# Miniprotein binders against Catabolic L-serine/threonine dehydratase (CHA1), part 20

Target 1, 359 residues: Catabolic L-serine/threonine dehydratase (CHA1), of Saccharomyces cerevisiae (p25379)
Amino acid sequence: SIVYNKTPLLRQFFPGKASAQFFLKYECLQPSGSFKSRGIGNLIMKSAIRIQKDGKRSPQVFASSGGNAGFAAATACQRLSLPCTVVVPTATKKRMVDKIRNTGAQVIVSGAYWKEADTFLKTNVMNKIDSQVIEPIYVHPFDNPDIWEGHSSMIDEIVQDLKSQHISVNKVKGIVCSVGGGGLYNGIIQGLERYGLADRIPIVGVETNGCHVFNTSLKIGQPVQFKKITSIATSLGTAVISNQTFEYARKYNTRSVVIEDKDVIETCLKYTHQFNMVIEPACGAALHLGYNTKILENALGSKLAADDIVIIIACGGSSNTIKDLEEALDSMRKKDTPVIEVADNFIFPEKNIVNLKSA
Key: E = the ipSAE of ESMFold2; O = the ipSAE of OpenDDE; V2 = 0.75 times the mean of E and O plus 0.25 times the DockQ between their complexes.

## First folded at step 6 (miniprotein)

Design x11
Fold by ESMFold2-Fast, scan of step 6:
Structure x11 (fold): chain B 359 residues (1-359), chain A 94 residues (1-94)
Amino acid sequence: as target 1 above (359 residues)
Amino acid sequence: MDPEVQKRIDEFRKRVEEVWKKAQELMEELFDKGNTEEALKAMEILLDLYLEIMKFYEETGDSRFLDIALEVMERILKLEEEAMELAYEKLEKE
């Protein structure tokens, strides 16, 4: 595909006593540096084809994200020669703004956080286009069926690579992935459904403490919204998960793990030292379970045999440099961060009346 | 019964080739006319076959059904790649 790459599935040997065979799906090798090339690329390409086939209007792409989602949208648009406008919050790092602009996308800085940037995009940018001439393609960072469909392509590749190596899928005892809004998780489930594996292969969804909306929603038994996001893993820092994510987690064998920011940063730095690859905290969260198999076994509810396979999605991302990680670790050592009790940090989101009528 | 299982395996292998040929014919419609609906139909008939074979794998536990099902999925992936390449080319033409 022009918008995403087939990525390798490679054996990873973590230091210490191995309880299982780990394989990483190397989504960090995608054109945008993250798995988001698959889903966002699919949304953009399918939408652009439909619009072009209709012939009445020209497609233009609009996204609101200063992180991996915005960069994935801009990268896909560069590859497809589509106009792209990305609205990013004021706090977005200059490095990320520059990366997005270097694709040829227009970047507008507005809003204190994602929701304000998204509102600006819809009210001040998209609502001002000539709707007779331009049909907008709106890119949500995770909550769209075409995005999940695109992410599901990684399971096709995993199954193909296992078969080509003469490895039975029956040896796969779990897939580990990081969960922010749940787009990646939804794609993995949909991929597994296509192969009849969703009831067989458990997914271990990993979050960091301070952005663990998925874990909290599962424990409470309904979707919740966090008031504050306090984790360094900004790529996981959504206040809500998609409704589909909660529905899939209730339907299938899904496990939830929450790890501390300090452990995540240490894992990112260890991985950089041992394997010469820089990974951001969201990616490090999933990789942490490769370093700490007891956490993984506890999540799965069973011990892993030496010939069991666990696949970790190395989801990628470019939100942090090694310097950023070192500074974050130093900051954590110098000051005590106030502990926010989970019970004080969530609300139940208002029902979407339009979606309820559509159901 | 092993002979009955073998008969079903042989039947599925034969159907994989028949369904694949029909899927390729549908994909030729996409190549000739640029109609994306035909690509979806091609993928749907292959997916239906995949799901039917997987049901027999679940019922029998015989890994040969899984091998055939995975071969069908590899062919679905090939068609998806071809459809995406054509879609990109169409976008470039405006």
Scores: ipSAE 0.000, ipTM 0.182, lowest interface PAE 21.5, mean pLDDT 84

Design x12
Fold by ESMFold2-Fast, scan of step 6:
Order: structure tokens, then sequence, then C-alpha cells
Structure x12 (fold): chain B 359 residues (1-359), chain A 94 residues (1-94)
């Protein structure tokens, strides 16, 4: 494809006692470094083709994200030679701004958070185009049917690759993916629906503590909105999930897992050292279940056999450097500095508690 | 209009049809097992052509280059959909 690559599906051997066969779908190898190339690329291509057939206006692409979605839009536009404007919040790292600008896209910095940047894009950029000459293609970070359709292409590849390796899809006991707004999850469900597998293969959606809108919505039984996101996994940091994500989770066999930021960062660094690949926290969240199969088994409600297959979507992303992750971990450890107790102090609380029996 | 620009437009239109015809011929001649390779080759050649046409659109500002480029993009999308349909058919035959 012009805008996305067919990515490998490869066996991944995690350290320790193996309870199942893990395969990773290497979406980190996409042109934009994340699965977003599939869905955002699909939206842009389909929209540009529709505009061309109408023949009255020229397409221009507009996005409001300083993260993986904005970079995916800019990368697709570079590959398609389409004009692209990305509005990013003021807190967006210079590295990400530079990456987006290096594609040839125009970058405007405005707003304290995504909603303000998006409002600026719509009110001060898109509203001021010459609507007689230009037809805008608006790229939402996750909430668009063409985006979900594009992401669903990874299931076609997974099914094809399993068949090529002489592996039955009946051996797949779960697909693990990270959940922010739910665009990836929606695409996976749609891909599975196409093959009649959506009611047979459970999806384990992973979030980090502090951005677990999906988990909370499922527990409460209705969509919720978070007022503040506190997790280091900023790529998962949406205030809401798509309505379709909630509906799919109610309809199909979906499990939800929340893990701590510390575990995610440790997983990212461990993966870097063991497999020579830098991954961001959102990606590390899903990969953590390969390192800790007890969490995965608890989510699935059953023990995994050695010949069972679990597919983890290595979703990619470029939001953090190794240095960022090391600094975050150091900050957390500084607050949690271990106090070494002498061995004979094993019952220390007993000795230091005032005995009120005598008082 | 510049005669050289018109010549380039005519050349690109001819190349689009030649590549498309070649893709169709490859799909007819190859065993059905080789259809995916033929589709991939066709998509790669059309992508290269798309990028070359868009460069001339950027340089000249002539909307006829954009029209041709978007037509090439539509053909690439069609080949992608055929590749996906082939994958689904292979799965169903399992």
Amino acid sequence: as target 1 above (359 residues)
Amino acid sequence: MDPEVQKRIDEFRKRVEEVWKKAQELMELFDKGNTEEALKLAMEILLDLYLEIMKFYEETGDSRFLDIALEVMERILKLEEEAMELALEKFEKE
C-alpha cells in the first residue's frame, strides 16, 4: 500500500516459563512508526479519491494531534504529496513537532490540550479556507469509520500469515491490544467480523492506571469521561472512548486489564535491552501481558496451554525516548526509595507499637 | 499553456494505461497462486508513478496533474481491495 506496510507476524519468546505461544503483529514497523498508518492512511486516501471524483475542489488534510495520529497523517500526506496542516498543543515535545515538520507538513502550536488544539484547527484554520476551492479532510485521532476500516486490514494479514505458517486460527485464544480511544480495538473487531471470528476470539484491551476510561466505562456499564489523565502513556490518554468501542465491547467477548505506569516503563526498558527495540509506554502496556502471563490468564478466565496462541499487537509509537522512560522511572523510584530493615526486625511493627494493654 | 507541460501530461496518461494493462496481463498469465505478487508489483509501479506526477503538480500548479495522480491512487485502492478479497477467499477454502 501507498500509506501502510504489510507488517510481520512473528513468534516472540518472552523470558521465563512459557505458558503459550506468543506472536507479535509488528505495527511499530509502519511508515509512521505505529498502526495509525493503516487507519489514517485509509481515511486520507478514500477522502481524496471521493474529492477527485466530485472534481470541484482540491483536497487538503487537517489534523489536531502532536502524537502518533498527527505524525501518521503527516507521513501519509508526504507519501501522497497532499497538503497537510497539523495543530498541536503547547505541551507537545519539540522532537515530535520537528518529526511532523520534517514530513513537509505545516505545524501550528496552539491550545493547552487536545480539545483546545482541535477547536483552534476547526475555528481558526479550517473555517478560514476557501471552501469553493478546497475540500478539507479532517483527521480525528481515532473516531472515524474509515480509520477503523483501515486498521481492520491487520486482521487480514494475521489470518493470511497464520495460514502461511500452517497454523489454524482455532488455536488463537486471544488478541491483546492497547486501548486509548478505541480505534485500534474497533479495527480488530471489524477484521474479526469479516472472518466470522469476532464471537470466537476474545480481545484483551490494556490500559494504564490514570487513563483507564475503557475499563471504567465497562465496569459502570455506560460511557464515562475522565476529567484528567495522569498516566505517562500519553498515547492512551483520551478523555473518552468512541461509542462504537463501548458497543463492540458489550456485544463481543472483550476483557479489560489496567496496569501501573511503573510496570509499563519497566517493560519498555526490559524489551529494549532484550530485543533491541525501543517501544513507547502504550506499546509496552500490551507487551507487559507477554511478560506476565498470570495477568493475561486471569483476564481470559482460564489457563493457557503450551500450544495455545496469543497475538499481541505491537502498536508502536514515537512519543518517548529511552531517556524519557529512564527519567520517569527514576522519579517514581525516588518517591518509593526502599528502606532496608535488619533481619531481626521482621516483627519490628510489634516492638514499635505502643502496647495500650498496660497504659 | 506550455507545450512541454501538455507533453508530460500525455506521457503520464499513457504510462498509467500501460502499467494498468501490464498488471491485468500479469494476473491473467500467472497461476492463481502468483496473483498476490502480481498485485504487489502493480501497486509498487503505480505508487512510483503517483509520486512522480504529484511532483510535477507541485512544480507547475497545473490541476491536470492532480487529476491524473488521484486516478492512479484510485487504481491502487482497487488493487488493495482485490488483494484483501483474495486473502478472504483463501481463508474460506480452509
Scores: ipSAE 0.000, ipTM 0.392, lowest interface PAE 13.4, mean pLDDT 83

Design x13 (at its last look DockQ between E and O 0.69; V2 from the best seeds 0.00; counts 0 for: pae E 2.7 > 1.5, pTM E .780 < .8)
Fold by OpenDDE base, look of step 7:
Structure x13 (fold): chain B 359 residues (1-359), chain A 95 residues (1-95)
Amino acid sequence: as target 1 above (359 residues)
Amino acid sequence: MDPEVQKRIDEFRKRVEEVWKKAQELMEELFDKGNTEEAIEKAMEILLDLYLEIMKFYEETGDSRFLDIALEVMERILKLEEEAREIALEEWEKR
């Protein structure tokens, strides 16, 4: 594809006694440095083709994320030579602003957080376009079927790579992925459904404490929205999961694990030093289970055999440097992070409107 | 309209069909050899090269007709990706 790369599935050896064979899907090798190139690239490409076939209006792309989603949109637009506007929150790191801008995208800084940036995008940017000349492509960071379809291509590649290596899929005892809004998870499920594997291969969705919307939703038995995100894993901090994510998690064998921010950052640093690849906390959350197989086995409800395979989605990310990770760890050591009482920190979204109400 | 730009557009329209035909012939040859994955990958590569060439002219000229042709090539790449998925599924079901 022009918007994403086929990524390698490589065996990884974690320190300690190997309880299983771990394979990593290296989504850091995507054009935007994360899996977001698959789904967001697919959405943009399909939309642009549709709009162009209609021949009435010119496609322009609009996104409101200062993270991996905004950078994926901008990167896809660079490759497709499409006009792209990204509204980023004021808290967005200069490095990310510069990365997005360097694709040729227009970057507007507005809003304290994603929802305010998204509101500004819709009300002050998209509403001001000449709708007779321009057809807007709105890029949600995770909640779109074309995004999930694009992410599902990862499973096509995994199945193919296992086949080419003469590895029986029956040896795959789990797939580990990070969960933010659920877009990656939905793509994995859809990919597994195509091969009749969704009932056979459990997914272990990993979140960080303070962004664990998926875990909380599963425990309560309904989708929830967090009022406040407290995790350092801001890329996981969408405050909501897609409705589709909750439906899939109820239908299929899905496990949920919540890891502490400190443990995730330590894993990120450990992996970075061991493999010379800087990883984001979201990616570190998934990789944490490779370093801590007991957590994985507890999530799966069974011990792994030495010939069992676990696939970890190394989802990538471009927002963090090694210095950012070190500073994050140092800040956690100094701050007794008040345990935000979780009980009052969520709302129940009404079925129809993902009203991302900021508390 | 710049006659030279129009000539280039017409040339690319012809090349899209020529490259597509070549991609199909290559796929058929490789399918006959049992190398279905490689067939599709190589076909996608030649279409992608054409896409990138067209897009260079789009960037240089700003003429939306180059973008139209490029998106047509992209649609053909998407069809090959879908075909690759279908083949992979068929092969999976035969297990």
Scores: ipSAE 0.530, ipTM 0.835, lowest interface PAE 1.1, mean pLDDT 89
Fold by ESMFold2-Fast, scan of step 6:
Structure x13 (fold): chain B 359 residues (1-359), chain A 95 residues (1-95)
Amino acid sequence: as target 1 above (359 residues)
Amino acid sequence: MDPEVQKRIDEFRKRVEEVWKKAQELMEELFDKGNTEEAIEKAMEILLDLYLEIMKFYEETGDSRFLDIALEVMERILKLEEEAREIALEEWEKR
C-alpha cells in the first residue's frame, strides 16, 4: 500500500523457558510508527475518492489528536499530498507537535484535553471552511468502519506469511493486542472473519490499570464511560470503546487482561535493551504477555504447548522517549499508588435503564 | 485557459490509461511466473509515481482537474489492493 507498509511476522524469543512459539506482527515499522497507518490511511483514501465521485469539493483532512492518530493522519497526507490540519491539546509535548508539523501538516494548539481540542476542530476550524470548495475528511482516532477495514489488512498479511513459512494456522492459539477504543481489535476480528477464523482463534485484549474501559465494560455486561484516565499508556486512554468492539467481544472468543503501569514500563525498557526497539506503554502492554506466559495461559484458560503459536501485535507508537519511560518508572518507585475504586470512575452512557420487573 | 496547462491535463489523462495498461501487463507477466505479491507491489509503485507527479501539478496550478485525475489513479491503486486480497483469499480457500 502507498500509505502503509507490509510488516514482517517474525519469531520473537522471549527470555526464559518458552512455553509456546511467539510471533510478532511488527506494526511499529509502519510509516507513522504504529498500526494506525493502515486504518487512518484507508479512511483518508476512501473518503477522498468518495468526495471526488460526488463531484462537490476538494478533500482536506482534519484530526484532533496529538498522539499516534494525529501523526498517522499527517503522515498519510504527506504521502498523498493532501492538506492536513491537526488540533492538539495545550499539554501536547513539543516533540509531537514538531513531528506532526514536519510532515507538512498545520498544527493548531487548543483545548485542555481531547474533547476540547475536538470541539475546537469542529466549531472553529471545520465549520469555518469554505463549504463550496472544501469537503472535510474527519479522522476519528478509532471509531470508523474504514479504519477497522484498513487494520484488517494485518490479518491478510499474517495468513500469507504463515502459509509462506509452511506454518499451519491451526497452531495459532491466540492473538494478543492492546485495546484502547477498540479500532485495532475490530480490524483483527474483521480480518479473522474474512478467513473463517474468528470463531477459532481467541483474541487477548490487553489494557493498563486506569484506562481499562474494555475490561470494565465486559465485566459489567454493558458499555461504560470512564470519568478519568489515570494510566501512563495515554494511547489507550479513551473514555469509551466503540459499540462494535463490545458487540464483537460478546460474539467471539475474547479474553481481557489488565496490566499495571509499572510492569508495562519495565517491559518497554527491557524490550528496548534486549531488542533495540523503543516501544511506548500501549505496545509494551501486549508484549508483556510474551514475557509472562502464565498471565497469557490464565487468560486463554489453558496451558500452551511448545509447538503452539501466539501472535502478538507490536502496535508501535511514538508518544514516549526512553527518557520519558525512565522518568515515569522512577516516579512510580518513589510514590505510593493511590487506590482508585473502579465503581467511582465510570458512568453509564444511557440515562434511563428499563426496569424489567415492572414489565 | 492556459494552453500549456490544458496540454498537460490532456497528457496526464492519456498517461493514466498508458500506465494502467503497463501495470496490468506487468502483473500478467509476473503472475505467469508465480510472483503474485511482487507483481501487485510493482504495479502499485508505478501508479503511485504517476499519482505524485499529477499532484505536484495540482499544487503548482491549483487546477482541480489535476486533483480529479490524481484521485482516479488513487482509486486504481485501491482496486489493486482489493485484487491482492481476493487472490490471497482464493489461495486460502484452496489450501
Scores: ipSAE 0.603, ipTM 0.854, lowest interface PAE 2.1, mean pLDDT 87
Fold by ESMFold2, look of step 7:
Structure x13 (fold): chain B 359 residues (1-359), chain A 95 residues (1-95)
Amino acid sequence: as target 1 above (359 residues)
Amino acid sequence: MDPEVQKRIDEFRKRVEEVWKKAQELMEELFDKGNTEEAIEKAMEILLDLYLEIMKFYEETGDSRFLDIALEVMERILKLEEEAREIALEEWEKR
């Protein structure tokens, strides 16, 4: 594609006792440094073509994320020579603001947190364009079917690579991916459905404690919204998952694992030391199961044979440096972070709770 | 409306069809030889080069008709990706 790369599927040998064969899907090699290039690139391309076919207005792209979604939008627009405006919260690191600006996108710093930046984008930027000439393309970070479709292309690549390596898909006993808002997960499910594999290959969704919305929603039996996000995994730090993510997880009985921030950061630094790749906590959460296969086996509900294959989606991310990770770990080792009780930390989003006694 | 710009628009519209045909022929030949990844890469390079050339004229002239043609090239790129997916699925079913 013009906006994303085919990425390698390669064997990964983790130190320790052998329990399965691991393959990584290297989404860190995408143009934006993360899988976001696939879905956000697909949304932008398809929206721009639809606008062109309408024949009335020119496309312009608008995003509100100061993280991987905003950077992916900007890099796709740089490749496509489309106008792009990204509104980012004031807390967005200067390094990330600079990276987005260096693509040629306009960056506006406004809002204390994502929701305020998003409101500013819609109210003060998008609502004030000349709607007779311009049709806006709004880039949601994860909750859009074109985003999921774009992410699903990684499954086409995985199937082709397994065939090329003469590996039977029947040996694949799981796919591990991190879950934030659920866009990556939805894409993986849609790709697996295309090949008749979604009910044959279980997915293990990984989150960090403090932003484990997916895990909590599955345990409660309906989607929840967290009141507070306390995990340092900012790429996973959404208060909600998409409704489609919940529906897929129930349909396919997707497994859920929650890892502590300290353990994930240690895994990130360990992986960087051993393999010379800088990764975000979101990516490190998934890789943690490669280092700790008992956690993976417990989630799958079975032990893994030595010739079983597990695929880990190395989702990537470009928002942190090694120094950021080291400072975060040092801060955590100097204090104990309290655990917030789940029962007190969520509400039921996007619905008016209605007592339907006669329903 | 600049007559030289209109002539260039007409030339690009014809060239889109010719380049698309070349990309499809390249894909068919390389797919038959089992070089699916290389076929996609080469076809994308050809289409991307055309896209960038058209976009240079858009940036220089400000005429939105160049952007429209560039987006038609982009649609061809998406069709190519969909065809590659269909070929991969057909090979999957034959396994």
Scores: ipSAE 0.436, ipTM 0.768, lowest interface PAE 2.7, mean pLDDT 86
ESMFold2 (binder alone), look of step 7: mean pLDDT 77; pTM 0.693

Design x16 (from x4 with L63F M66L E73L)
Fold by ESMFold2-Fast, scan of step 6:
Structure x16 (fold): chain B 359 residues (1-359), chain A 89 residues (1-89)
Amino acid sequence: as target 1 above (359 residues)
Amino acid sequence: MDPEVQKRIDEFRKRVEEVWKKAQELFDKGNTEEAMEILLDLYLEIMKFYEETGDSRFLDIAFEVLERILKLLEEALEKAMEEFEKKIE
């Protein structure tokens, strides 16, 4: 595809005695540096083709993210020769702004956090287009069925690559992925459903402490909204998960793991040293379970045999340099971590009141 | 001062105590989801009256319900975090 790459599925030998066979799906090799090329690319491409075939209006792409989602949107637009506007929060690193601008996208800096940037995009940018001439393609960072469909393509590749290596999918005992808003997780589930594997292969969703909305939602039994994100894994730092993510997690064999920021950063640096690949904290959270199989086994509720296979999604991202990770680790070792009481940090999402007699 | 508004306020205050007692019983039985749901439903109902009337006394009662929700959530999440820490052993 023009908007995403087929990525390798490669055996990963973690240091020490292997309790299982680990394979990484190398989504860090996508055009945007992350798995988001699949989902966001699919949304943009499908929408643009539909609009162009209709012929009444021209497509333009609009996104609100200074992170991996915004860069994925800009990268896809560069490849498809589509106009792209990305609104980013004021705290967005200059490095990311430059990356997005270098694709040819227009970047507007507005808002203290994602929600304000998104509101600005909708009220001050998209609301001002000539809707008779331009049909907007709005890119949410995770919450869209076409995004999940695009991410599901990684399962097609995983199944094909296992077959090519003469490996039965029955050997796969788990798939490990990081969870922010749940778009990646939704795509994995949909891919597994397509192959009749969703009831057989458990998914281990990994979050970091301070952005663990998924874990908290599962434990409370309904989706919740965090007021503040305190984790260094900013690409997991969504205040909510998609409703579909919660529904899938309750329907299928889904496990949830929360890892401390310090352990994640140590894993990122360890991985960089051993394999010469820089990974951001969100990716490091999933990879941490490859280095620490007891955490993985506890999450799965069973011990792994030497010939069992575990697939880890190396989801990628470009938020951090090695220097950033080293500085973050040094700071965490020297300073007390601020503690936010969990009860003070989340709310239930706004909900329209429904009267059962009237509805 | 408005007898109709005062009557409704008194009714909501009474329901807060009744629903809170029921929520605590559900929570103690391990039915955390149900406990949260009945409290949230009451909160939303009171907020609707605030939206319709603009009377801040409804907002005060709604926030009392929210504080109680947060108290139970703190207890539930502390238990959940303790369970998670035991799993990583």
Scores: ipSAE 0.000, ipTM 0.085, lowest interface PAE 25.0, mean pLDDT 84

Design x2
Fold by ESMFold2-Fast, scan of step 6:
Structure x2 (fold): chain B 359 residues (1-359), chain A 89 residues (1-89)
Amino acid sequence: as target 1 above (359 residues)
Amino acid sequence: MDPEVQKRIDEFRKRVEEVWKKAQELFDKGNTEEAMEILLDLYLEIMKFYEETGDSRFLDIALEVMERILKLEEEAMRKLWEEIEKRRE
């Protein structure tokens, strides 16, 4: 594809005694540095083709994200030679703004957080286009069926790669992926549905403490909205999950794991030292289960045999540098020094949620 | 009407069919990545002409190539699914 690459599925040997065979799907090798090239690229391509066939207007792409989604949209537009405008929040780092601008996209800085940037895009940018000449392609960071369909292509590749290596899909005992808004998770489920595997292969969705909307929604039994996101894993920091994500999790064998920010950052730095690859916290959250198979086994509800396969989606991302991770870890360690006791129970986000069914 | 532009349009129309035929042959032999590469190369070449000339007919042809890439990707997925189903039977 023009907008995304076929990525390798490679055996990953984590330090320690092997309890299972880990394979990573290397989505960090996508053109935008993350899996989002698949879904966002698919949305843009399909929309542009439809608009061109209609023949009445010209396509232009609009996105509101200073993170991986905005960069994926800009990267796809560069490859497709489509006009692209990205609105980013004021706190977006210069590095990310420069990356997006370097694709040729227009970047507008507005809003304190994603929702305000998105409102600005819709009311002050998209509302001002000449609707007789331009048909807008609006790119949501995760909540769109064409995005999920695009992400589902990674399952096609995983199945193909296992078959080419003479490995039975029956050996796959789980797929581990990070969950923000649920676009990646939705794509994985749709890919598995296509091959009749959704009822057989469990998905372990990983979040960090402070952005665990998926975990909280599942525990409460209904969709919730977080009032504030407090995790370092900003790529997972959405206030809500898609409705489809909640419905899929209820229908299929889905497990939920929440990991502390400190553990995730330590995993990112450990992975960088061992494998010379920089990964952001969202990606590190999923990889943490490869380093800590006890957490994975507890989530699956069973022990893994040496010949069992677990696939981890190395989802990628550009949100943090090594320096950012080191500074965050140092800050956390200084705060941890005066803390002697920790709660035995999970932190309840009750004061930070809005029940979407009753509100 | 610019005769030089019209000539390039006609040439690209013919090349789309030629490259598509070659891509299908590669795809049928299991060389899916090579099939996609030659289609992508053609798409990028046509888009460059669109950028240089501003003539929307080049965009029209490029998007037709893109449609064929997407169809080939869908067919590759379908063939893979059929192979898996046969193994289960």
Scores: ipSAE 0.000, ipTM 0.258, lowest interface PAE 12.5, mean pLDDT 84

Design x3
Fold by ESMFold2-Fast, scan of step 6:
Structure x3 (fold): chain B 359 residues (1-359), chain A 87 residues (1-87)
Amino acid sequence: as target 1 above (359 residues)
Amino acid sequence: MDPEVQKRIDEFRKRVEEVWKKAQELFDKGNTEEAMEILLDLYLEIMKFYEETGDSRFLDIALEVMERILKLEEEAREKAYEELLKR
């Protein structure tokens, strides 16, 4: 594809005795450094084609993320030569702002957190375009059917790669993926549905403590909204999950795991040392289950045999340096801040939440 | 400038059909990556002329190429599904 690459599915040998065969889907090798190239690229391409066929207006792309989603939108637009504007919160690191600007995208800094940046994008940027000439393509970080469809392409590749290696999909006992808003999870489910595998292959969704909206929603039995995100894994730090994520989790064999920030950072540093790849905490959360198979087995409800296969989505991301991770670990070891109780940190969102505004 | 623009438009319309035929031949032989690459190269070349001229006819042609890329992606997905069913 013009906006995403076929990525490898490769054996990953975690240190220690082998309890199962781990394969990583290397989404960190996408053009934007994360799986988001697939979904966001699909949304942009399909929207641009639709707008051009209508023939009334020209497409322009708008996103409100200083993280992986904004960079994926900017990267796709660079490849497609489409105008792109990204609004980022004031706390966004200069390194990420520069990375997005280097694609050729316009970057506007506004808002204390994602919701304020998104409101600014919609109210002060998108509402000010010449609506007779330009039709905006709004890129949500996760909550859009075209995004999920794009992410589902990774399952096509996984199935093909297993076939080419003469490995039966019946050997796959689980897929492990990180969950923020659930866009990745939704794509995996849709890919599995296409191959008749959604009822057979369990998915283990991993979150970090302090951004575990998915876990809390499943335990409460309805979608919740977190008041504050306290996890180091900012790429997972969304206040809500998509409604589709909750519905898929209720329908299919989905397990939920919450990992502590300290364990995730230790995993990121360990992975960097052992495999010479820097991974951000969101990616490290899923990879942690490769290092700690007891957590994985507990989540699956069964022990893994040596010839069982577990696929971990190495979702990628570029939000952290090694220095950032080391400093975060040192801070956590000092226990400088108290933990917020879950019961004090969520509200029930109003019924009929609109995840996208197309006006 | 209009006569030069028209000449380039005519050239691109002809190349779209030639490159598409070659891409389909490569795809049929299993060379999906190469098929996508030649279509992508054509798309980007046409978009450069759109940026230089502002003439929306170049954008129209480029988006036709993008639609054909999406068509091959869909066909590759269907082919993978059919191959799985044979097992």
Scores: ipSAE 0.032, ipTM 0.546, lowest interface PAE 7.7, mean pLDDT 87

